# Ledger of designs, part 27: VHH binders against Abasic site processing protein HMCES (HMCES)

Target 1, 269 residues: Abasic site processing protein HMCES (HMCES), of Homo sapiens (Human) (q96fz2)
Amino acid sequence: CGRTSCHLPRDVLTRACAYQDRRGQQRLPEWRDPDKYCPSYNKSPQSNSPVLLSRLHFEKDADSSERIIAPMRWGLVPSWFKESDPSKLQFNTTNCRSDTVMEKRSFKVPLGKGRRCVVLADGFYEWQRCQGTNQRQPYFIYFPQIKTEKSGSIGAADSPENWEKVWDNWRLLTMAGIFDCWEPPEGGDVLYSYTIITVDSCKGLSDIHHRMPAILDGEEAVSKWLDFGEVSTQEALKLIHPTENITFHAVSSVVNNSRNNTPECLAPV

## First folded at step 1 (VHH)

Design pa6 (framework vhh_8pnl_2)
Fold by ESMFold2-Fast, scan of step 1:
Structure pa6 (fold): chain B 269 residues (1-269), chain A 119 residues (1-119)
Amino acid sequence: as target 1 above (269 residues)
Amino acid sequence: QGQLVESGGGLVQPGGSLRLSCADAGFTFSDYAMAWYRQAPGKERELVARITSGDSTNYADFVKGRFTISRDNAKSTLYLQMNSLKPEDTAMYYCAAEYGDDYFSEDYWGQGTRVTVSA
């Protein structure tokens, strides 16, 4: 997973993340650094994306089931990194393989500190190889959505008004992530950055790509992944596996250029 | 394997130079970390050099100071400049694209280009 869409306005995104804490109280996640959130139909590594994480990361005595939503840099910069420029990191931390997460220091250390997050997106993009040509076919991959008479489906939306209605009830893709906190040696703001955990693709995606993000399907999985105060690393890692509960459709080559940021990026062809 | 195509290999004498190229035919090249690996007959494949999407480089100890990795995102091409070649550098050289994992996908390997260093 190296390209996503996360275009919802902040208010719509916040409502889409409504949840219950451990005591059954209905809540909306509280924003941290909301000014850094930049909606886009075509998000690449090194850009900021919204993630959910436990309030306990910021408040010593907080209920670990309460959630913060914060923009973080895509591409984990380990806390131990000693150079002044994060782009000088020698290896790509956009994704983290589930099978080696406990072997790699960059991921094992923050995971041991409970630095689990849920990465939010409308969906993600993958490129399927085409036989006999040098071209690849991009696909937009996302949770199955509930169709309503007012919102319509993605395939039925043919105007700006209809697109807005589709997104009002959109079920966000929730991907398992690990984050870390890096303090620049020359001083400045702490950098929060994340990686998306990847697994072998499910049968439904095997013709598109051999890998997929570890998707947390439903509130129970999301809650357990985030709740590092009650759920150990060992127990949380049991949530990391492929899922068949996804759908997709082909999109145009407009998405290929990461500078293109329009609804055409995810529109069906 | 076959989305990446390597070229530039050949036969050179010890102390000679070669420039390898790896062209990508279809994915978003600029979003990937790219690497050169090599495999000598009867040995396992080993990392030679890596370059991130941000142009940071990493080299195996046995090539430091002799090889230079670079990329041209506009041309979707990866390069390896090899100087002061030694007989020990004789191998098939493979291009690989990493999609954020610490390990590369077999789906993103090239076919290889042969480098032979002998008098």
Scores: ipSAE 0.006, ipTM 0.243, lowest interface PAE 9.7, mean pLDDT 83

Design pa7 (from pa1 with Y99L Y100E D101Y E102D W103S G104Y Y105G D106E; framework vhh_8pnl_2)
Fold by ESMFold2-Fast, scan of step 1:
Structure pa7 (fold): chain B 269 residues (1-269), chain A 118 residues (1-118)
Amino acid sequence: as target 1 above (269 residues)
Amino acid sequence: QGQLVESGGGLVQPGGSLRLSCADAGFTFSDYAMAWYRQAPGKERELVARITSGDSTNYADFVKGRFTISRDNAKSTLYLQMNSLKPEDTAMYYCAADLEYDSYGEYWGQGTRVTVSA
């Protein structure tokens, strides 16, 4: 996974993340650095995207089932990185393979610290290779949505009211991530950055691409992945597997250029 | 010092051969598709050859039959064997690590210069 859409306004995104803590109390995640959230239909590596993580990462005595929502840089910068410029990191940490996550220092160390997060998106994009050409067909891939919202359908938005209807109750894609905290050697703000864990694609996506993000399907999976105070690394990794509960449609080549940030990026073609 | 380092460039006569290498000193090489791009003065950077993590290869038409891309996961090294070099192959050659999902290189090496001149 190397491209997502996460375009919801901050208040709509926050409400879409309503959850229950361990005591069964209904909550909304609390924001950190909300000003760094930049909605976009076309989010690429090195941009900021919202993630959910446990409140316990920031407050020693917090209930580990309580959630923070924070923008983080896509592309994990390991805590041990010694250079002053993260753009000089030569290895691609946009994704992390599930089968070797415990063997790689960049991922093993933060995972051992409980630095698990849930990466939020409207959906993600993948490019299907077409044999005999250098052209690829992009697809927008997302959770199945309820039928009453489908009547307003993506790409059928010929008015502001239709777009509002599509997104009001959109079920956000929830991807398993690992994050780390990097302190610049010469001082400055701590950089929070993440990687998306990847798995073999499910049968439904195999014609599009052979890999997919590890999707956490439902609140039970999301809660267990985030709750590093109660759920060990070993137990959490059992949640990392392909899922068939996914849908998709072809989109135009407009999405290919990461600078294009319009609804056309995810509209059916 | 960097994680991806190109080497093997130089001056060669038309019809000659060069082998470019791209070595990683800590990169998780086997997880990534790798590519060679080139940029001649005054031109856009263009894809020369790509190899996926599963060893599937793809070549630009202008190098097909002359260049061979390969990888050695045990050595964390990407290669480009360049045969029958032509003056129009003169360019800065860049190693790029790609996501399996994205054909556009996001992480680049510093480049190695290839000059083909009589």
Scores: ipSAE 0.011, ipTM 0.215, lowest interface PAE 9.6, mean pLDDT 83

Design pa8 (framework vhh_8pnl_2)
Fold by ESMFold2-Fast, scan of step 1:
Structure pa8 (fold): chain B 269 residues (1-269), chain A 117 residues (1-117)
Amino acid sequence: as target 1 above (269 residues)
Amino acid sequence: QGQLVESGGGLVQPGGSLRLSCADAGFTFSDYAMAWYRQAPGKERELVARITSGDSTNYADFVKGRFTISRDNAKSTLYLQMNSLKPEDTAMYYCAAVDYEGYDDYWGQGTRVTVSA
């Protein structure tokens, strides 16, 4: 996974993340650095994306089931990185393979500190290799959405205007992530950055791409991944597996250029 | 079929130079790290050089100081400048896109480099 859409306005995104704490109380996640959230239909590595994480990461005595939402840099910069410029990191940390996560220092260390997060997106993009051509076909991949009487169907035949109606009750994609905190050696603000854990693709996606993000399907999985105060690393890693509860449609090559940020990026073709 | 096209190989005498190019014919280039690999006769494929999307470079010890990897994102082209070529550099050279998990994929057909008197 190397490209996502996360375009919802801040207030809509916040409401889409409504949850229950362990005492059953209804809550909205509390924002950190909300001004750094930049909605986009076409988010690439090194940009900031919203993630959910436990309040306990910021407040020593907080209930670990309470959630913070914060923008973080996509592309994990390890806490031990010694250089002044994160872009000079020799390792690609956009994604982290589930099968080697406990072998790689960049990921094992933050996992040991409970630095698990849930990466939020409308969905993600993948490029299918096409036989007989040098071009790839992009697809937008997302949770199946509950259809309302007024939303209609999402499909290649729908007009772009009809597509925009589906955002009113959109179910956000929730991907398992690992984050770390890096303090610049020359001083400055702490950088929070994340990686998305990846797994083998499910049967439904195998014709598009051989890998997929580790998707946390439903509130029980999301809660257990975030709650590092009650759920051990070993138990949390049991949540990391392919899911079949996913859908997709082909999109325009407009999405290929990460600088294009319009609804056309995810509109069915 | 491959999505990347290598070119620039050929026959050169020891001490000579060659510049290899790898052109993206429709693949998204600027977001990927890129690499050059080679496979010499009777040997396994080995990494020669890597360049990240942020232009950080990494070289195998046996080419350090002689080869330079670079990229031009506007032209969607990867380069390998090879100087002070040795007979041991004789190989088929492949360009690869490094996926977002850091693993190398080979999409080119390769270009042959022969260093001989």
Scores: ipSAE 0.015, ipTM 0.477, lowest interface PAE 6.5, mean pLDDT 85

Design pb1 (framework vhh_8pnl_2)
Fold by ESMFold2-Fast, scan of step 1:
Structure pb1 (fold): chain B 269 residues (1-269), chain A 117 residues (1-117)
Amino acid sequence: as target 1 above (269 residues)
Amino acid sequence: QGQLVESGGGLVQPGGSLRLSCADAGFTFDDYAMAWYRQAPGKERELVARIYSGGSTNYADFVKGRFTISRDNAKSTLYLQMNSLKPEDTAMYYCAAWDYSGEYDYWGQGTRVTVSA
């Protein structure tokens, strides 16, 4: 996964993340650095994206089932990184392979500290290779959405205007992530950055691409991944596997340029 | 275009063996899944085998039990050991590397395998 859409206004995004804590209290996640949230139809690595993580990461003795929502840099900068400019990290940390997560120092160390997060998106983009040409066909990939009179049918057959009606009740894609905290050697604010865990693609996506993000399907999986106070690394990793509960449609090449940030990026063609 | 270079193809009799190699000319293997594809005359390019950085493998049904994919990250080289070759295996064989996101792909130029008496 190397490109997402996360365009909802902050208040809509927050309500889409409503949850119950361990006591059964209905809650909205509390924002950290809300002014750093930048909605976009076309988010690339090194930009900030919203993630969910346990309140216990920030408050000693907090209930580990309570959630914070925070913008984090996409592209994990390990806590041990000694250079002054994180963009100069020589390894690609946009994604973290599930099959080697315990072998790579950059991911094993923060995972051992319970630094698990859930990366939020409207959906993600993948580029299908086309035989006999260097052109690629982009697809927007997302959870199946509940049909309502307001939202109508979702897919390539819908007009672009119909897509705008679905966002109020959109089910956000919830991807398993690992984050780390990096302190600049010359001083400054702590940088929070994340990587998305990837798995082999499911049968439904195999013709588009061989890899997919590890998707946490439903509140039980999301809660277990986030709750590092009660769920061990070994138990949490059992949640990391492909899912068939996804859908997709082809989109225009407008999305190819990460500077394009319009609804056309995810509209069916 | 990729910086992968295939070698090891050639002419072999049915039942014979060949070992294909794919050498990196400019990137690190550890960040990529690697695969072998083939394209027979008049056919579409098809996946033969893939291997992930941790060693997990997948094989097309038509090569299971006969072909073995492996990698040597220290040498930045991908291998395909082909045993019990059949005339149907005659094709141009291509090496490919896919990053985690699938957006940054590298391909080789291909090496030809001919299986005939």
Scores: ipSAE 0.000, ipTM 0.118, lowest interface PAE 15.7, mean pLDDT 83

Design pb2 (from pb1 with W98E D99Y G102W E103G Y104S; framework vhh_8pnl_2)
Fold by ESMFold2-Fast, scan of step 1:
Structure pb2 (fold): chain B 269 residues (1-269), chain A 117 residues (1-117)
Amino acid sequence: as target 1 above (269 residues)
Amino acid sequence: QGQLVESGGGLVQPGGSLRLSCADAGFTFDDYAMAWYRQAPGKERELVARIYSGGSTNYADFVKGRFTISRDNAKSTLYLQMNSLKPEDTAMYYCAAEYYSWGSDYWGQGTRVTVSA
């Protein structure tokens, strides 16, 4: 997973993240650095994306079930990185394979510190190889959506007007991530950065791409992944597996250029 | 994190040195970035220097090469070594504890530094 859409205005995104804490109280996540959130239909690595993480990471003695929402850099910079410029990191840390996460120092160390986050997106993009051509077909991949005005989920056959109406109640894609905190050796602000854990594709996506992000399907999975105060690393890793609860549709080649940031990037073709 | 208490301020001549200290109750000092701010007469508070929990530092341009920030986690104490002091350094100096990038969680009451002939 190397391209996502996260275009919702901050207020709509915040409401889409409504949750219940351990006591059953309904809450909205509290923002940290909200000015760094930049909505886009076409987010690439090294840009900032919103993630959920436990309030306990920021506040001493906080309830570990309470959530913060914060923009973080996509592309994990390990806390041990010694150079002054994070763009000089020789490793691609956009994704972290689930089968090697406990073997790679860059991921094992922050995971051991409880630095688990949930990466938020409208959905993600993948490019399907087409036989006999140099062309690749992009697809937008997202949770099935519930429509109150009609039965069933949003689909490729729906008009652009119907697509615009679904964003107010859009179910955000919730991907398992690991983050780390890097302190510049020559001074400067602490950098928060994340990686998305990847797994083998489910059967439904196998014709599009052989890998997919580890998707946390439902509030119980999201809560357990975030709650590093109560859920051990071993228990949390049991949540990391493919899911079939996903849908997709083909999109225009407009999305291919990461500088294109318009609704056309995710519109059905 | 408890209450922060600054000390070490005083009157010095231009070119002189002072060492400021900031002590707390020892509660979670290691988890905080620590900073020195100052407020000169008629001005707003401005950041002088910050030291993160891992030890990396950030300095305002007007003190680079003259001031050194340091911390002793075992003693829960923050320091500011001020060398080559100038009249422009005259201000109330405040220490602050900052939990990550949330900003200042705790402030001290300040210690006065006066640089004059």
Scores: ipSAE 0.000, ipTM 0.129, lowest interface PAE 15.7, mean pLDDT 83

Design pb3 (from pb1 with W98D D99L S101G G102Y Y104T; framework vhh_8pnl_2)
Fold by ESMFold2-Fast, scan of step 1:
Structure pb3 (fold): chain B 269 residues (1-269), chain A 117 residues (1-117)
Amino acid sequence: as target 1 above (269 residues)
Amino acid sequence: QGQLVESGGGLVQPGGSLRLSCADAGFTFDDYAMAWYRQAPGKERELVARIYSGGSTNYADFVKGRFTISRDNAKSTLYLQMNSLKPEDTAMYYCAADLYGYETDYWGQGTRVTVSA
């Protein structure tokens, strides 16, 4: 996973993240640094994306089932990184392989601190190898939406006007992430950055790409991944596996250039 | 096979120059650290040069001062300018988007460089 869409306005995004805490109270996540949230149809590594994380990370006595939503940099900068420029990190931390996550210092250290987060997106993009040609076909991959699968990739749902109608009740893609906090050695603001855990592709996606993000399907999985106060690292890692509960459609090559940020990036073709 | 397609390899005399190119056919080029690796027959692949998304570079000691890695984000193309070539530089050269040993999913098929009189 190296490209996502997360274009919802802040208020729509917040409502899409409604949840129940451990006591069964209906809540909305509380924002940190909301001004750093920049909606986009074409999010790349090094940009900020909204993530959910436990309130306990910020408040010593908080209920670990309560959620914060915060923008974080995509591309984990480990807390132990001693250089002044995070862009000089020698390792690519955009994704974290599930099979080696406990072997890599950059990931096992924040996991040991309970630094699990849920990365939010409208969906993600992957580029399919086309046999018999050097061209790649991009696809937008997302959770099945209520009644959207009935329209498929053809018909009225193809138009930008019809796509606008679905966003008010869009089910966000919820991907398992690990984050870390890095303090610049010369001073300055703490950098919060994350990586997306990846797994082998499911059967439904295997013809598009051989890897996929670890998707947390449903509130039970999301809750257990976030709740580092009650759910151990070992138990949380049992949630990391491929899922078949995804859908997709082909999109225009407009999405190929990360500088393009228009609804055409995710519109069916 | 992959999204990365290398070109520019060939036969050159010792002391000569070659420019390798690696074209991205839809991968998120601008956002990834890009690297050139090489593999001589019967040997493991070794890192030659890396360029980070911000433009910082890292070189293997055996190519410092002779090779220059660069990227053109507008063209989604990675380059390796190879000067003062030696017979020891003879290898298959591979373009990679991920650091070897961590996320090695994105490799090109390679382009052959032969340095011989």
Scores: ipSAE 0.000, ipTM 0.163, lowest interface PAE 17.4, mean pLDDT 83

Design pb4 (from pb1 with A97T W98Y D99E Y100D S101F E103S; framework vhh_8pnl_2)
Fold by ESMFold2-Fast, scan of step 1:
Structure pb4 (fold): chain B 269 residues (1-269), chain A 117 residues (1-117)
Amino acid sequence: as target 1 above (269 residues)
Amino acid sequence: QGQLVESGGGLVQPGGSLRLSCADAGFTFDDYAMAWYRQAPGKERELVARIYSGGSTNYADFVKGRFTISRDNAKSTLYLQMNSLKPEDTAMYYCATYEDFGSYDYWGQGTRVTVSA
């Protein structure tokens, strides 16, 4: 996973993240650095994306089931990184393979500190390789969505106008991530950065790409991944597996250029 | 600008050989399938060869029998052995991870291969 869409306005995104804490209290996640959130239909590594993480990371004795939402840089910069230019490590930490996460120190160390996050997106993009063709077909991949004006799920063959109307009730894709905190050696603001854990692709996606992000399907999985105060690393890693509860449709090559940031990027073709 | 650095390109006569190397300074090498791509001036970037972490390989039809992709996980280095080079092989050669292919942000500066008399 190397390209996502996360275009919802801040208020709509916040409401889409409504949740219940351990005591059953209805809550919205509390923002950190909300002004750094930049919605886009075409998010690439090195850009900021919103993530959910436990309030306990920021506040001693906080209820670990309470959530913060914060923009973080995509591409984990390990806390031990000593050079001044974090972009030199960007490429190797955009994704983290689930099968080697406990063997790679860049991921094992923050995971041991409970630095689990849930990466939010409208969905993600993958490029299908076609045998005998240099061109690849991009697809937008997302949770099944329910149409509000008629029975059934939104999908391919719906008009672009209908896709514009669906966003108020969009079910955000929730991907398992690991984050770390890096203090620049020259001083300055702490950099929060994340990686997306990847797994083998499910059968439904195998013709598009052989890998997929580890998707946390439903609030129980999301809560357990975030709650590092109650859920151990070993137990949390049991949530990391392929899911079949996803859908997709082909999109225009407009998405290929990460500078294109329009609804056409995810509209069905 | 990524963590992959290509080397080994140069000028060679038709029928000659070159060995390209790709070093991973970022510690991703063991986790990913790796690929070589090439781009001639005015053309799209095209896949040349892939190698999976376990060693299985896949080649574009236009290089089968002439090019060999290999990896040394202990050295975090990817190789492309190019034999029987043709003028049509003239291009910038890039290495990339298979999972991240198609993203410009994940490519090194490349290494230039020129095949001419």
Scores: ipSAE 0.000, ipTM 0.159, lowest interface PAE 15.0, mean pLDDT 82

Design pb5 (framework vhh_8pnl_2)
Fold by ESMFold2-Fast, scan of step 1:
Structure pb5 (fold): chain B 269 residues (1-269), chain A 118 residues (1-118)
Amino acid sequence: as target 1 above (269 residues)
Amino acid sequence: QGQLVESGGGLVQPGGSLRLSCADAGFTFDDYAMAWYRQAPGKERELVARIYSGGSTNYADFVKGRFTISRDNAKSTLYLQMNSLKPEDTAMYYCAAGYLDYSPEDYWGQGTRVTVSA
């Protein structure tokens, strides 16, 4: 996974993340650095994307089931990194293979500190190899959405009014991530950055791409992944597996250029 | 099919220069991040330099200031200008194409050999 859409305005995104804490109380996640959130239909590595993480990472004695939402850099910079320029590590930390996560120092160390997060997106993009041609077919991949006459479906959304209704009750894609905190050796602000854990693709996606993000399907899985105060690393890793609960449609090549940031990027073609 | 083809390798003396080229044989070159990797005998393949579709670059520390990666989208060709070559640069050099920052790379060339010796 190397391209996502996360275009919802901050307030809409926040409401889409409504949840229950351990005590059963309804909550919205509390923002950190909300001004760093930049909605886009076409998010690439090194840009900031919103993630959910436990409040306990920021407040000692906080209820570990309470959630913060924060923009983080896509492309994990390990806490032990000693160079001054984090762009040196832009390669190989966008994704983290589930089968080697405990073998790679860059991922094992933050995972051992409970630095688990849930990466939020409208969905993600993958490029299918087309046999007999060297062209790639991009697809937008997302959770199945509850379809009503009022909300519509993305396949039927061909006008501005229909597009607005598609997003009213959109179920955000929730991907398992690991984050780390890096302090520049010569001073400056702490950098929070994340990687998306990847697994073998499910049967439904195998013809598009051989890998997929580890998707946390439902609030129980999301809650257990985030709650590092009550759920051990070993228990949390049991949540990391392929899922068949996913859908997709082909999109135009306009998405190929990450500078294009319009609804056309995810519109069915 | 959809092959990357490297050229420009050869034998050069320490301190010399070489320019490697990688031609794309028919995928949409502009949409891919391109990279040069190298592999010396008995060692793992390592990243030398990468250039993204937008033109930004990154380099391994051991080649900074000596090597320059560039791309010509109109010609669907990737280049590596190698200056101040050292015996330690002796390796098979591979061209690779991948979707942005994602690893592993999607396409690999067959490699071109670079030998730096007196």
Scores: ipSAE 0.000, ipTM 0.217, lowest interface PAE 13.9, mean pLDDT 84

Design pb6 (framework vhh_8pnl_2)
Fold by ESMFold2-Fast, scan of step 1:
Structure pb6 (fold): chain B 269 residues (1-269), chain A 118 residues (1-118)
Amino acid sequence: as target 1 above (269 residues)
Amino acid sequence: QGQLVESGGGLVQPGGSLRLSCADAGFTFDDYAMAWYRQAPGKERELVARIYSGGSTNYADFVKGRFTISRDNAKSTLYLQMNSLKPEDTAMYYCAAEPWYDSGTDYWGQGTRVTVSA
């Protein structure tokens, strides 16, 4: 996973993240650095994306089931990185393979500190190779959605105009992430950055791409992944597996250029 | 755009109690962190208590055990129960909404005066 859409206005995004804490109280996640949230239909690595994480990461005595929402840089910069410029990191940390996560220092160390987050998106994009050509067909991949005004599922046959009406009740994609905190050697603000854990593609997506993000399907999985105060690393990693509860449709080549940020990027062709 | 209206201030003698209220008529209350600030004569405005959208609370050390912040999302109203009041609590009390969703600017009330005097 190397491209996502996360275009909802801040208020709509926040309401879409309504949850219950351990005591059963209804809550909205509280923002950190909300001004750094930049909605886009076409988010690439090194841009900021919203993530959910436990309040306990910021407040010593906080209930670990309470959630913060914060924009973080996509592309994990390890806390031990000693160069002054994060762009000088020698390897790509956009994604983290589930099978080697406990073997790589960049991911094992923040996992040991409980630095688990849930990466939010409308959905993600993947490019299917077309045999015999150098052309790739992009697809937008997302949770199955329910049309509230017009009973039924969203499909490729729906007009682009109809897609604009679905966002008020859109079920956000919730991907398992790991974050870290990097303090610049020369001083300055702490950089929060994340990676998306990847797994083998499910059967339904295997014809599009061989890997997929580790999707946390439902509030129970999301809560357990975030709650590092009650759920150990070993237990949390049991949540990391492929899911079949996913859908997709082909989109236009407009999405290919990461500078294009319009609804056409995710509209069915 | 939105407007916060404080009420409940007044004159009280040391050891007394007051309950401040802050009502909203212009924005979505339950999406906001809500806070009480105060400004004593000749001092800067300081945080007294905050209640987050999720219900967690934070208090300044000088009011812990004496003041209680609460919110009623159904009524779009913020409260501050003030017990064991001291002359040092004399100030203008302001409620604030921290509008994460609507803009980068805080909404402030006009303030309500609390005077603690013998």
Scores: ipSAE 0.000, ipTM 0.100, lowest interface PAE 20.2, mean pLDDT 82

